# Designs tried in a protein design chat: VH-VL binders against Putative bifunctional riboflavin kinase/FMN adenylyltransferase (ribF). Part 10

Target 1, 179 residues: Putative bifunctional riboflavin kinase/FMN adenylyltransferase (ribF), of Geobacillus thermodenitrificans (a4it50)
Amino acid sequence: MKVHEANQGLTLPGSVVAIGAFDGVHQGHQAVLRQAVERSRQLGVESVAYTIDPPPRCRFQGSRMLTTLQEKLDRFAVLGLNHAVVAHFDERYAARRVDAFIRELTALNPREVIVGQDFRFGRNREGDVALLRRHFPVRIVQTVCCADGQRISSTRIRELIERGEWEQSTVLLGWPLSS
Key: E = the ipSAE of ESMFold2; O = the ipSAE of OpenDDE; V2 = 0.75 times the mean of E and O plus 0.25 times the DockQ between their complexes.

## First folded at step 4 (VH-VL)

Design j45 (from i8 with light chain S31N; framework fv_iratumumab)
Fold by ESMFold2-Fast, scan of step 4:
Structure j45 (fold): chain C 179 residues (1-179), chain A 117 residues (1-117), chain B 107 residues (1-107)
Amino acid sequence: as target 1 above (179 residues)
Amino acid sequence: QVQLQQWGAGLLKPSETLSLTCAVYGGSISSYYWSWIRQPPGKGLEWIGYIYYSGSTNYNPSLKSRVTISVDTSKNQFSLKLNSVTAADTAVYYCARDWGEYAFDIWGQGSLVTVSS
Amino acid sequence: DIQMTQSPTSLSASVGDRVTITCRASQGISNWLTWYQQKPEKAPKSLIYAASSLQSGVPSRFSGSGSGTDFTLTISSLQPEDFATYYCQQYYDYPWTFGQGTRLEIK
């Protein structure tokens, strides 16, 4: 897997791009990322994980991260991604125009962009899946739920860890807890 | 096919407010940024600011304290107000569509604004 | 602010000539540069975007090249309608800035 900074300007002749914060690379994220890898193989193009780091909640709301950036990248590599693009999330990045993000993705020549159903981007969260779909073929990956019917999320996993419920948090993450 | 038409006051006195409007024809104002650019007679181009159809704005720091850009999505138009004008504000003012890799791909016809006592 | 400098500020040429205009940015702007043509008393017209992409409806005799700080607009065989002022613009970072212009005149 090759790792790129978003500001380096990665250009590809074709790709399948999965976009998200991917904090913890939990089971829900793995569904998105595995789909990107499988679709890229079907289409004969490169797979890309476009990740925002640190996650917006951790940068602005002070929530704890489930993984370091390096741990996140290691998990992308295990899942078979060809490339990781790291966008460093700060106030400047949060203030970017929606078309700046679309322009950045255009350089990757996406054959398909894979996102979660609630994905937002750009200043004031003005960009949504409908806008993204005007520019690229977009696949929305449905929310992954555990056996009790509850959504798997980084927030829920953080809550379980805070309460000392390690067994349940490990199941939702799908990775051994790092020391 | 998309066309911009602009109008507004042409002759102003120092201290007055400049007001120009730009209407979008042949397409929707939605999901695009819209900018104002000016050009003093015989000189180069200066970007003034943009507005997104949601109302979000960004202004050139050189003009920020005097500029307001607004949008009316129901009328498919956007407007520029520049307060406290001086002779230095004499210019042709242009509205333009502003997007992504294209920058300013569609321009209005221009409006000459003269500030003279 | 990113400063854009064009060279030359003016040039004279004949129909059929190959004409080259350059634009230099004070810092790296990747490929986020647009070229415009402006005729007297008219709005600027977009010619080239993203340094090298030809705008729809623009004749193929116009081409752009460059990346980073140095950019070139070329007209391969000058036509009578090409006599105008040409401007470069960076859209890498705000505020947007333009070059001072290059005036192309009949020899």
Scores: ipSAE 0.470, ipTM 0.788, lowest interface PAE 2.4, mean pLDDT 88

Design j52 (from i8 with light chain Y92D; framework fv_iratumumab; at its last look DockQ between E and O 0.06; V2 from the best seeds 0.00; counts 0 for: pae E 10.2 > 2, placed apart)
Fold by OpenDDE, look of step 5:
Structure j52 (fold): chain C 179 residues (1-179), chain A 117 residues (1-117), chain B 107 residues (1-107)
Amino acid sequence: as target 1 above (179 residues)
Amino acid sequence: QVQLQQWGAGLLKPSETLSLTCAVYGGSISSYYWSWIRQPPGKGLEWIGYIYYSGSTNYNPSLKSRVTISVDTSKNQFSLKLNSVTAADTAVYYCARDWGEYAFDIWGQGSLVTVSS
Amino acid sequence: DIQMTQSPTSLSASVGDRVTITCRASQGISSWLTWYQQKPEKAPKSLIYAASSLQSGVPSRFSGSGSGTDFTLTISSLQPEDFATYYCQQYDDYPWTFGQGTRLEIK
């Protein structure tokens, strides 16, 4: 897998792009990423994981980061992604307008963009799937739930870890716990 | 080949409301941010504010209390209203398309608005 | 607000000259700076964005450099059509602000 920094001029003749913070690369994230890999293979293009680091909640709220960037990238590679684009998440990125993001994605020539159900982007989360669909074909991956019917989320995993529920958190992650 | 054409009253009296409209041709208004900028005669440029097609706005604090920018996606237009004008509001007003990292890449032809008693 | 100060306010040059215009921001704005060219009774035209990226269709004699607080617009060999007023604009923080302009006149 090739790793790229955001806005560094990566261009592709075609791609399938999965977008998300992907903190922990838990089972819900894996659904998105695996779909990107599968679709890229079907379409004969390369797959891209566009990710943000650190996660917004970690950057602004001090939440526990579930995975280091390297761990995240390693897991992307395991899932078969051809490219990872990493955006450094700070105040400037948070203030970034949606059209700048659209321009960045355009350079990847997305044949399809894969996002989670509640995906938002840009300043004040102004960008949504509806906006993305004005520019790219967008596939929404449905929320992945655990055995008890609850949504698998980084927030829930953090909560489990904080409570010392290691087995449950590991199950939701689908990977060993990060240090 | 997106183009902007603007229109509105060019002569106002103090305390009246400035009203300008900008129409987008050759493209959809739904894909961009749209700004208003003004330039007093012989002076520099001042950003007034922008609107996104969804209706979200951001105004220059210097004018915020008097400015309203609106968008009509059905007409592919966006508009500027500036209340309680004074002589200080005399300027050429431009509509422009925003493109994030590109700032303003497409401009209207400008509208001279003169405020005089 | 971020203040943008251009230097000089005006300058005279001849065709073929190398011309440099500077823009200083009151605070760091990274590379979020655009240069505009404006001719009389015309709307500004974008020349350089992101401090150093040439806008499509703009001649290569135009270039931009700088980051942080100090920026430069350079015209390597001035052409007759380049006599105009130039503005810098920051879009790092709202409200977006422009420099006061630099009027480039023919000597």
Scores: ipSAE 0.022, ipTM 0.602, lowest interface PAE 4.9, mean pLDDT 91
Fold by ESMFold2, look of step 5:
Structure j52 (fold): chain C 179 residues (1-179), chain A 117 residues (1-117), chain B 107 residues (1-107)
Amino acid sequence: as target 1 above (179 residues)
Amino acid sequence: QVQLQQWGAGLLKPSETLSLTCAVYGGSISSYYWSWIRQPPGKGLEWIGYIYYSGSTNYNPSLKSRVTISVDTSKNQFSLKLNSVTAADTAVYYCARDWGEYAFDIWGQGSLVTVSS
Amino acid sequence: DIQMTQSPTSLSASVGDRVTITCRASQGISSWLTWYQQKPEKAPKSLIYAASSLQSGVPSRFSGSGSGTDFTLTISSLQPEDFATYYCQQYDDYPWTFGQGTRLEIK
């Protein structure tokens, strides 16, 4: 897997791009990432995980990340991604307009962009799947739920960790809690 | 509103090349996929292929050896060529915007192409 | 190629009837299915995308359901303007393919 910074100008002749914060790379994130790998093979192009570090929730709400950046990247590699593009969440990124994000994605020449049901982008969370869809073909992966029908999310996993419910948090996450 | 208008020769002899052009009005060709679809008279629809505005293409394997789709972003147009036509290629040909989860949301008016046999 | 099979090929109904048309894919396509309406001498018009999402400007009497391999288009109370041919289309894997069509005629 090759790792790139968003500002380093990766250009590909074609790709399938999965976009998300992917904090923890929990089973819901894995559904998105696995579909990107599967679609890239079907279409004869390379797969890309386009990810934000640190996740916006961690910056604005003081939540601890479920993984370090390197742990997240290692998990992408295990899932079979060809590339990871890392957009660093800092003040310069937060001031960036949605059009700059779209230009960065355009350089990857995406045949498909794959996102989860809750995906948003842009400064102050402006933008959404509909706006992204005006620029690229978008496929939406359904939210993954646990056996009782509740959504698997980084927020739920962090809550379980804070309560000391390690076994349950590991089941939802699908990886060891610390590395 | 975005509208697609298409034109090209409607009567061909066997072995000639079908050539159609589709123009985009009220919007930009940029940032979209553009497809050609055909429909033999009284029959169903067949996807021919698409072009992404940057020039990248994908063709139906059944037609791939004979099909070329091109884009001219400066004219806001894309085109279809189908080589070596036969009577089996007689159909109404449509251009369409080919976009993600919406599939074909905007269609051209259709062009009847007849190949004499 | 993914084959799409519609049933029935044609159907006669009266204004006010509830009508269902089915579409079956030769393999799982998740929800990547669109329904089109086509009137004589006109291009197809998108009604339902992603199996169940209503296209903008389409009356709420139209609805779609299904996932995987089996899909249904329903018109809850048929109106005079609904007599047309209906097509399903998968867009899960290339090439994009259509069902053979269902003609809905006045009884």
Scores: ipSAE 0.008, ipTM 0.561, lowest interface PAE 10.2, mean pLDDT 83
Fold by ESMFold2-Fast, scan of step 4:
Structure j52 (fold): chain C 179 residues (1-179), chain A 117 residues (1-117), chain B 107 residues (1-107)
Amino acid sequence: as target 1 above (179 residues)
Amino acid sequence: QVQLQQWGAGLLKPSETLSLTCAVYGGSISSYYWSWIRQPPGKGLEWIGYIYYSGSTNYNPSLKSRVTISVDTSKNQFSLKLNSVTAADTAVYYCARDWGEYAFDIWGQGSLVTVSS
Amino acid sequence: DIQMTQSPTSLSASVGDRVTITCRASQGISSWLTWYQQKPEKAPKSLIYAASSLQSGVPSRFSGSGSGTDFTLTISSLQPEDFATYYCQQYDDYPWTFGQGTRLEIK
């Protein structure tokens, strides 16, 4: 897996791009990332994980991250991604226009962009799936639920960890808990 | 083909407010950024600011305290107001479409604004 | 702010000449540079975007090259309608900034 900074101008002849914060790379994220890998194999192009780091809520609200950046990248590599593009979330990134994000993705020549149903981008969260779909073929990954029908999310996993519910948190993460 | 037409003030006195409007024809104002650029006589180009069709703005720090850009999506137009003008604000003002890899691909015809007492 | 510097500030040339104008950014801007042509009392016209992509309707004698900090605009065989002022602009980071212009005059 090759790792790139978002502002380095990675150009590809074709790709499948999965986009998200991917904090913890939990089972819900794994579904998105595995679809990107499988779809890229079907299309004969490169797979890309585009990740925002740190996650916006961790940057501004002080929520604990479930993984370090390096742990996140290691998990992308285990899942078979060819490339990781890291967008460092700071004041400059938060102020980016929606078209700056779209032009960055355009350089990757996406045959498909894979996102979660509530994906937002750009300054003031002005970009949504509908806008993204005007520029690229977009696949929305269905919500992943645990065996009891509840949604898997980074927030829920943090809450389980805070309560000392280690067994259930490892089930939702799908990885051994990092220290 | 998309075209921009602009109109507004020509002659101003120091301390007055400059007001210009730019109308978008042959296409939608929606889903694009729209910018104002100015050019003093015999000089180069200076970017003033942009607006997104949602109303989100960003202004050149050199002008930020005096500039307001607004958008009216129902009329397919956007406007510039520049407060407290001085002779240094004498320039041709241009509106332009602003997007992605293209920067300013479509420009208005320009409006000469002269500030004199 | 990113400073854009053009060279030369003016040049004289004859119809049929190959002319080259350069633009330097004070920091890396990838390929996010646009070239404009401006004739007297007219709005600027986009010629080249993303450093090397020819704008629709622009003659093929115009070409752009470069990335990072150093960029070039070339006119392979100058025509009478090409006498104008040329500007580069970076659109990598705010505020958007332009070069000071290069005035292309008839010899």
Scores: ipSAE 0.597, ipTM 0.802, lowest interface PAE 1.4, mean pLDDT 88
ESMFold2 (binder alone), look of step 5: mean pLDDT 93; pTM 0.944

Design j53 (from i8 with light chain Y92E; framework fv_iratumumab)
Fold by ESMFold2-Fast, scan of step 4:
Structure j53 (fold): chain C 179 residues (1-179), chain A 117 residues (1-117), chain B 107 residues (1-107)
Amino acid sequence: as target 1 above (179 residues)
Amino acid sequence: QVQLQQWGAGLLKPSETLSLTCAVYGGSISSYYWSWIRQPPGKGLEWIGYIYYSGSTNYNPSLKSRVTISVDTSKNQFSLKLNSVTAADTAVYYCARDWGEYAFDIWGQGSLVTVSS
Amino acid sequence: DIQMTQSPTSLSASVGDRVTITCRASQGISSWLTWYQQKPEKAPKSLIYAASSLQSGVPSRFSGSGSGTDFTLTISSLQPEDFATYYCQQYEDYPWTFGQGTRLEIK
């Protein structure tokens, strides 16, 4: 897997791009990322994980990160991604226009962009899946629920960890929990 | 095809507020940025600011304290107000569509604003 | 702010000539440069966007090249309607900035 910074102008002849913060790379994120790998193989193009780091919630709301950036990248590699593009989330990145993000993705020549159901981008969360669809073929991956029907999220996993429910958090993450 | 038509005050006195409106025809104002650019007689181009159809703005720091750009999506138009004008604000003012890889691909016809006492 | 410098500031040429205008950015702007043509008392018209992409409806004699800091607009065989002022503009970083213009005049 090759790692790139978002601001360095990666250009590809074709790709399948999965986009998200991917904190913890939990089971829900894995559904998005595995679909990107599978689709890239079907289309004969390169797979890309476009990740925002640190996750916006962790930067501005003081939430605990579930993974370091390196752990996140290692998990992308295990899942079979060819490339990781890291967008460093700061005040300047948060203030970017939606079209700046679309220009960045255009250089990757996406055959398909894969996102979660609630994906947003750009200043004031002004970008949404409908806007992405005007520029790229977009696949929305259904939200993943655990055995009890509850949605898997980074927030829920953080709550389980805070309660000392390590076995449950490990199941939802799908990775050994590092101490 | 998309066209921009603009109108507003042409002759102002120093200290007054410049007000211009730009209407979008043949397409939606939604999902685009919209900019104002000016050009003093015989001089080059200066970007004033943009607005996203949702209301988010960004202004050239040289004008930020005096500029307001607003959008009315129901009327498919956006407007420029520039406060406390002086003779240095005499220029042709242009509205333009502003997007991604295209920059300013569609321009209004221009409005000459003259500031004189 | 990113400063854009055009060269030459004016150029005299004859119909049929190959004309080259350059634009230099004070810092790297990738390919985020647009060329505009402006005729007297008219709004600027987009010719080339993203440094090298020809705008719809623009004659193929116009072409753009370059990346980073050095950019070129070329008119392969000048026509009478091409006498105008040409501007480059960067859209990498705010504020958006333009070159000072190049006036293309009849020789």
Scores: ipSAE 0.555, ipTM 0.805, lowest interface PAE 1.8, mean pLDDT 88

Design j6 (from i8 with heavy chain S31Y; framework fv_iratumumab)
Fold by ESMFold2-Fast, scan of step 4:
Structure j6 (fold): chain C 179 residues (1-179), chain A 117 residues (1-117), chain B 107 residues (1-107)
Amino acid sequence: as target 1 above (179 residues)
Amino acid sequence: QVQLQQWGAGLLKPSETLSLTCAVYGGSISYYYWSWIRQPPGKGLEWIGYIYYSGSTNYNPSLKSRVTISVDTSKNQFSLKLNSVTAADTAVYYCARDWGEYAFDIWGQGSLVTVSS
Amino acid sequence: DIQMTQSPTSLSASVGDRVTITCRASQGISSWLTWYQQKPEKAPKSLIYAASSLQSGVPSRFSGSGSGTDFTLTISSLQPEDFATYYCQQYYDYPWTFGQGTRLEIK
């Protein structure tokens, strides 16, 4: 897996791009990322994880991170991604126009962009899946639920960790918790 | 073929408000940024500001205190208001579509605004 | 603000000539530069976007090159309709800024 900074400009002849904060790379994220890898094999192009670091809620809402950037990248590599593009989330990045994000993705020549249902981007969260579909084929990955039917999310996993529910958090995360 | 048509005030006195409107034909105003650019007689181009179809704006700092851009998606048009005009605001004003890798790919015909006493 | 400087400010040429106009940015702007053509009393017309991409409907005699701070617009074989003023514009960072223009005149 090769790691690139978003500001350095990765250009590819074709790709499948999964986009998200991917905090923890939990089972829900793994479904998205595995689909990107499988889809890239089907299309004969390279797989890309486009990740935002730190996750927006951790930057602005003070939530704890489930993984360091390096741990996140290691997990992408384990899942079989060919490339990781890291966008450093700061005030300047959050204020970007939606078309700045679109032109950045265009350099990757996406054959398909894979996102979660509630994906937003750009200033004031003005970018949405409908806008992405004007420019790229978009696949929305449905929310992954645990055995009891509840949605798997970074927020839920953080709450379990804060409560000392280690066994439950490990099940939802799908990775061993580091000491 | 998308086209922009603009109209509005031509002759103004100092201290008045400049008002121009730009209508989008042959396509939707939605999912694009829309900009205003001006050109004083015999001079170059100056970007005034943009609006996204959702209403978000950004203005050139040189004009920010006097400028307002608005959008009406139901009428497929957007407008410029520039307050407290002076002779220095005499220019041809252009509306333009503003997007991504293309910058300003479609322009209105221009409106000459003259500010004189 | 990013300053855009064009050279020359004006040039005279003959039909059939190869014409080169340059644009320099005061800081790196990657490839985010557009070239416009403007005829008297008309709106500017987009010619080249992203430094080197030809706009739809623009004749192939127009080409753009460069990245970072130095950019060039070339007209390989000048035609009568090409006499106009040419502007570069950066759209890397706000505010958007233009060069001062290059007037292309009949020799």
Scores: ipSAE 0.537, ipTM 0.812, lowest interface PAE 2.0, mean pLDDT 88

Design j60 (from i8 with heavy chain S30D N58D, light chain Q55E; framework fv_iratumumab)
Fold by ESMFold2-Fast, scan of step 4:
Structure j60 (fold): chain C 179 residues (1-179), chain A 117 residues (1-117), chain B 107 residues (1-107)
Amino acid sequence: as target 1 above (179 residues)
Amino acid sequence: QVQLQQWGAGLLKPSETLSLTCAVYGGSIDSYYWSWIRQPPGKGLEWIGYIYYSGSTDYNPSLKSRVTISVDTSKNQFSLKLNSVTAADTAVYYCARDWGEYAFDIWGQGSLVTVSS
Amino acid sequence: DIQMTQSPTSLSASVGDRVTITCRASQGISSWLTWYQQKPEKAPKSLIYAASSLESGVPSRFSGSGSGTDFTLTISSLQPEDFATYYCQQYYDYPWTFGQGTRLEIK
C-alpha cells in the first residue's frame, strides 16, 4: 500500500475510492473498504482509501480517536487497499471550496466513489452526495448493524469505551491485534 | 453556450456605493462559484471575490471591508456592491464563472465604473 | 499571497514566429495555472487551464507547459489575431492572483 498526502496531487488512470474518517476501521468501515477492494479488482483499477485525519468530530469537538493514523493505515493495508490518501483535517482543510475536493478526486479518475449517506465536504458542508454524483458514479454505503440490531458507529464504540465496556467495543471494532 | 451579461456601469462620486449585476444565460447558476474581477485602465487584473450559488462568499482581503457579493438563484444572477469608492476604484469590472480545474472559463462583457468628483 | 511574475513584460514579434511567455509563482502551485488572452476593449478569454489543457475552440498553435513554480505559454506560429496581452493566474491557494501581463506587439 502506498500512502499519499491529499495535497500531493496523486493521479491514477482509474480507481475505486472509499471516502471517510474511518476512525477505528470498525466492522462497518471494513465492509465498505473490502467492497472497494473487490470492486476495483473487478474493474481492473486501483483501490483508494481517502481518509480524513483526525476525524472532524475529534478535531472540533474533542472526542477521542479510536486509532492513531498509523494504526488506521496498517488496517487499510490488511484489507488490501492499494493506496491511502490522507487529508489532514484542520481549519484550512475545512475551509476548502467544494470544487477543490472535486478537483482532487478527478485526478484519481474514479470509476466509483463509495461514501456514507450523510457524507459532506467543503466549506460550510456545502458539498453533499448529490453534488458528488454530478461528477462521479457514487455508491452509498448502507448502515451496518450488529447482532442486536443496533448501528455500528465510531460514536457508539467511543461510548462503550467510556463506559468501560471493553469486550463489546472490541467485537464492534473487529480487530484482534492493537497496542 | 453559457453567456454572462452584466449591467450597472456608471459614474460615481467618492464615498458612493458601486453596484453591478451579472446574469447567467444558457445554463444554470447552480453548483458553480461566480467571481468578480476588476482591471484599472492600463493595468492588470485583480480578483475581488466569489460567491457559491448557495450564498457562501469569500473576498480578496484587500477589499473585504467594502465588498458584498450576493446571489439570486431564482433570477439566475449575482451582484457586486463596493462601498466607499475612491478614484482608485475606477476600473472595468468583470463577472466570471469560477470552477475547479477551469478557473475563470466564461467572462461577462465588462462594465466601466468611473469614480470622479 | 502567491506572487505571479511574467516575463517578458512586452514582446515584439512577426507573423509566423514562435513566441514563448513565462510565468513564475513565488511558491509551488502544482499545475493550477490558467492562461488568458485579452484584446483591446474586450474581456479576457481563457486559453489554457491546468497548465497544459487547451480550452475548447482554442487553436492548437497555443500550448502550455510547466508545473510547480515555472510555466510557459508557447505560440508555435504567430497569427495576426494573436497580438494581445496575455495573463497567467494561479488557483492553487486563496486569494487568486494574476501575473502583471505580457503585451505581444507587431514588430
Scores: ipSAE 0.548, ipTM 0.801, lowest interface PAE 1.9, mean pLDDT 88

Design j61 (from i8 with heavy chain S30D S31H N58D, light chain G28S A50D Q55E; framework fv_iratumumab)
Fold by ESMFold2-Fast, scan of step 4:
Structure j61 (fold): chain C 179 residues (1-179), chain A 117 residues (1-117), chain B 107 residues (1-107)
Amino acid sequence: as target 1 above (179 residues)
Amino acid sequence: QVQLQQWGAGLLKPSETLSLTCAVYGGSIDHYYWSWIRQPPGKGLEWIGYIYYSGSTDYNPSLKSRVTISVDTSKNQFSLKLNSVTAADTAVYYCARDWGEYAFDIWGQGSLVTVSS
Amino acid sequence: DIQMTQSPTSLSASVGDRVTITCRASQSISSWLTWYQQKPEKAPKSLIYDASSLESGVPSRFSGSGSGTDFTLTISSLQPEDFATYYCQQYYDYPWTFGQGTRLEIK
């Protein structure tokens, strides 16, 4: 897996791009990322994980990160991604126009962009799936639920860790917890 | 093809407010940024600010304290107000469509604003 | 602010000449540069976007090249309608900034 900074302008002849914060790379994220790998193989192009780091909640709300950036990248590699593009989330990135993000994605020549249902980007969260669909074929991944019918999320996993529910948090993550 | 038509202002006295409007024809104002650019007689171009169709704005720091850009999506138009004008604000003012790799691909015809006592 | 500097500020040329105009950015702007042509009393017209991509309807004699800090606009065989002022603009960071312009005049 090759790792790129978002601001360095990676260009590809074709790709399948999964986009998200991917904090913890939990089982819900793994479904998205595995779809990107599988689709890239079917289309004969390269798979890309476009990740925002630190996650917006951790930057602005002070929430605990479930993984370091390096741990996240290692997990992308285990899942079979060819490339990781890292977008460093700060005040400047948060103020970025939606067209800057679309321009960056265009350089990757996406055959498909894979996102979660509630994906937003750009200043004031003005970019949404409808805007992405004007520029790229978009696949929306449905929410993944665990055995109890509740959705898997980074917030829920953080709450389990705070309560000392280590076994349950490990199950939802699908990876050993970081030290 | 998309076209921009602009109107407003003209002759102003120092301290007055400059007001210009730009209307979008042949296409939707939605999902684009829209900018104002000015050019003093015989000089180069200066970007004033943009507005996204949803209402989000950003302004050139040199003008930020005096500039307001607004959008009316129901009328397919956007407007510029520049407060407390001086002779240095004498220029041709242009509206333009503003997007990513294209920068400014469609321009209005321009409006000459003259500020004199 | 990113400063854009054009060279030369003016030049004289003849129909059929190859003309080159240069634009320098004070810091790297990748390929995020647009070239404009402006004729007297008219709005600017975009010629080249993303440093090297020709706008629809612009004659193939116009070409752009460069990345980072140094950019070039070339007109391969100058025509009478090409006498105008040319501007570069960076689209990398706020505020958007333009070069001072290059005036292309008849010999």
Scores: ipSAE 0.525, ipTM 0.801, lowest interface PAE 2.2, mean pLDDT 88

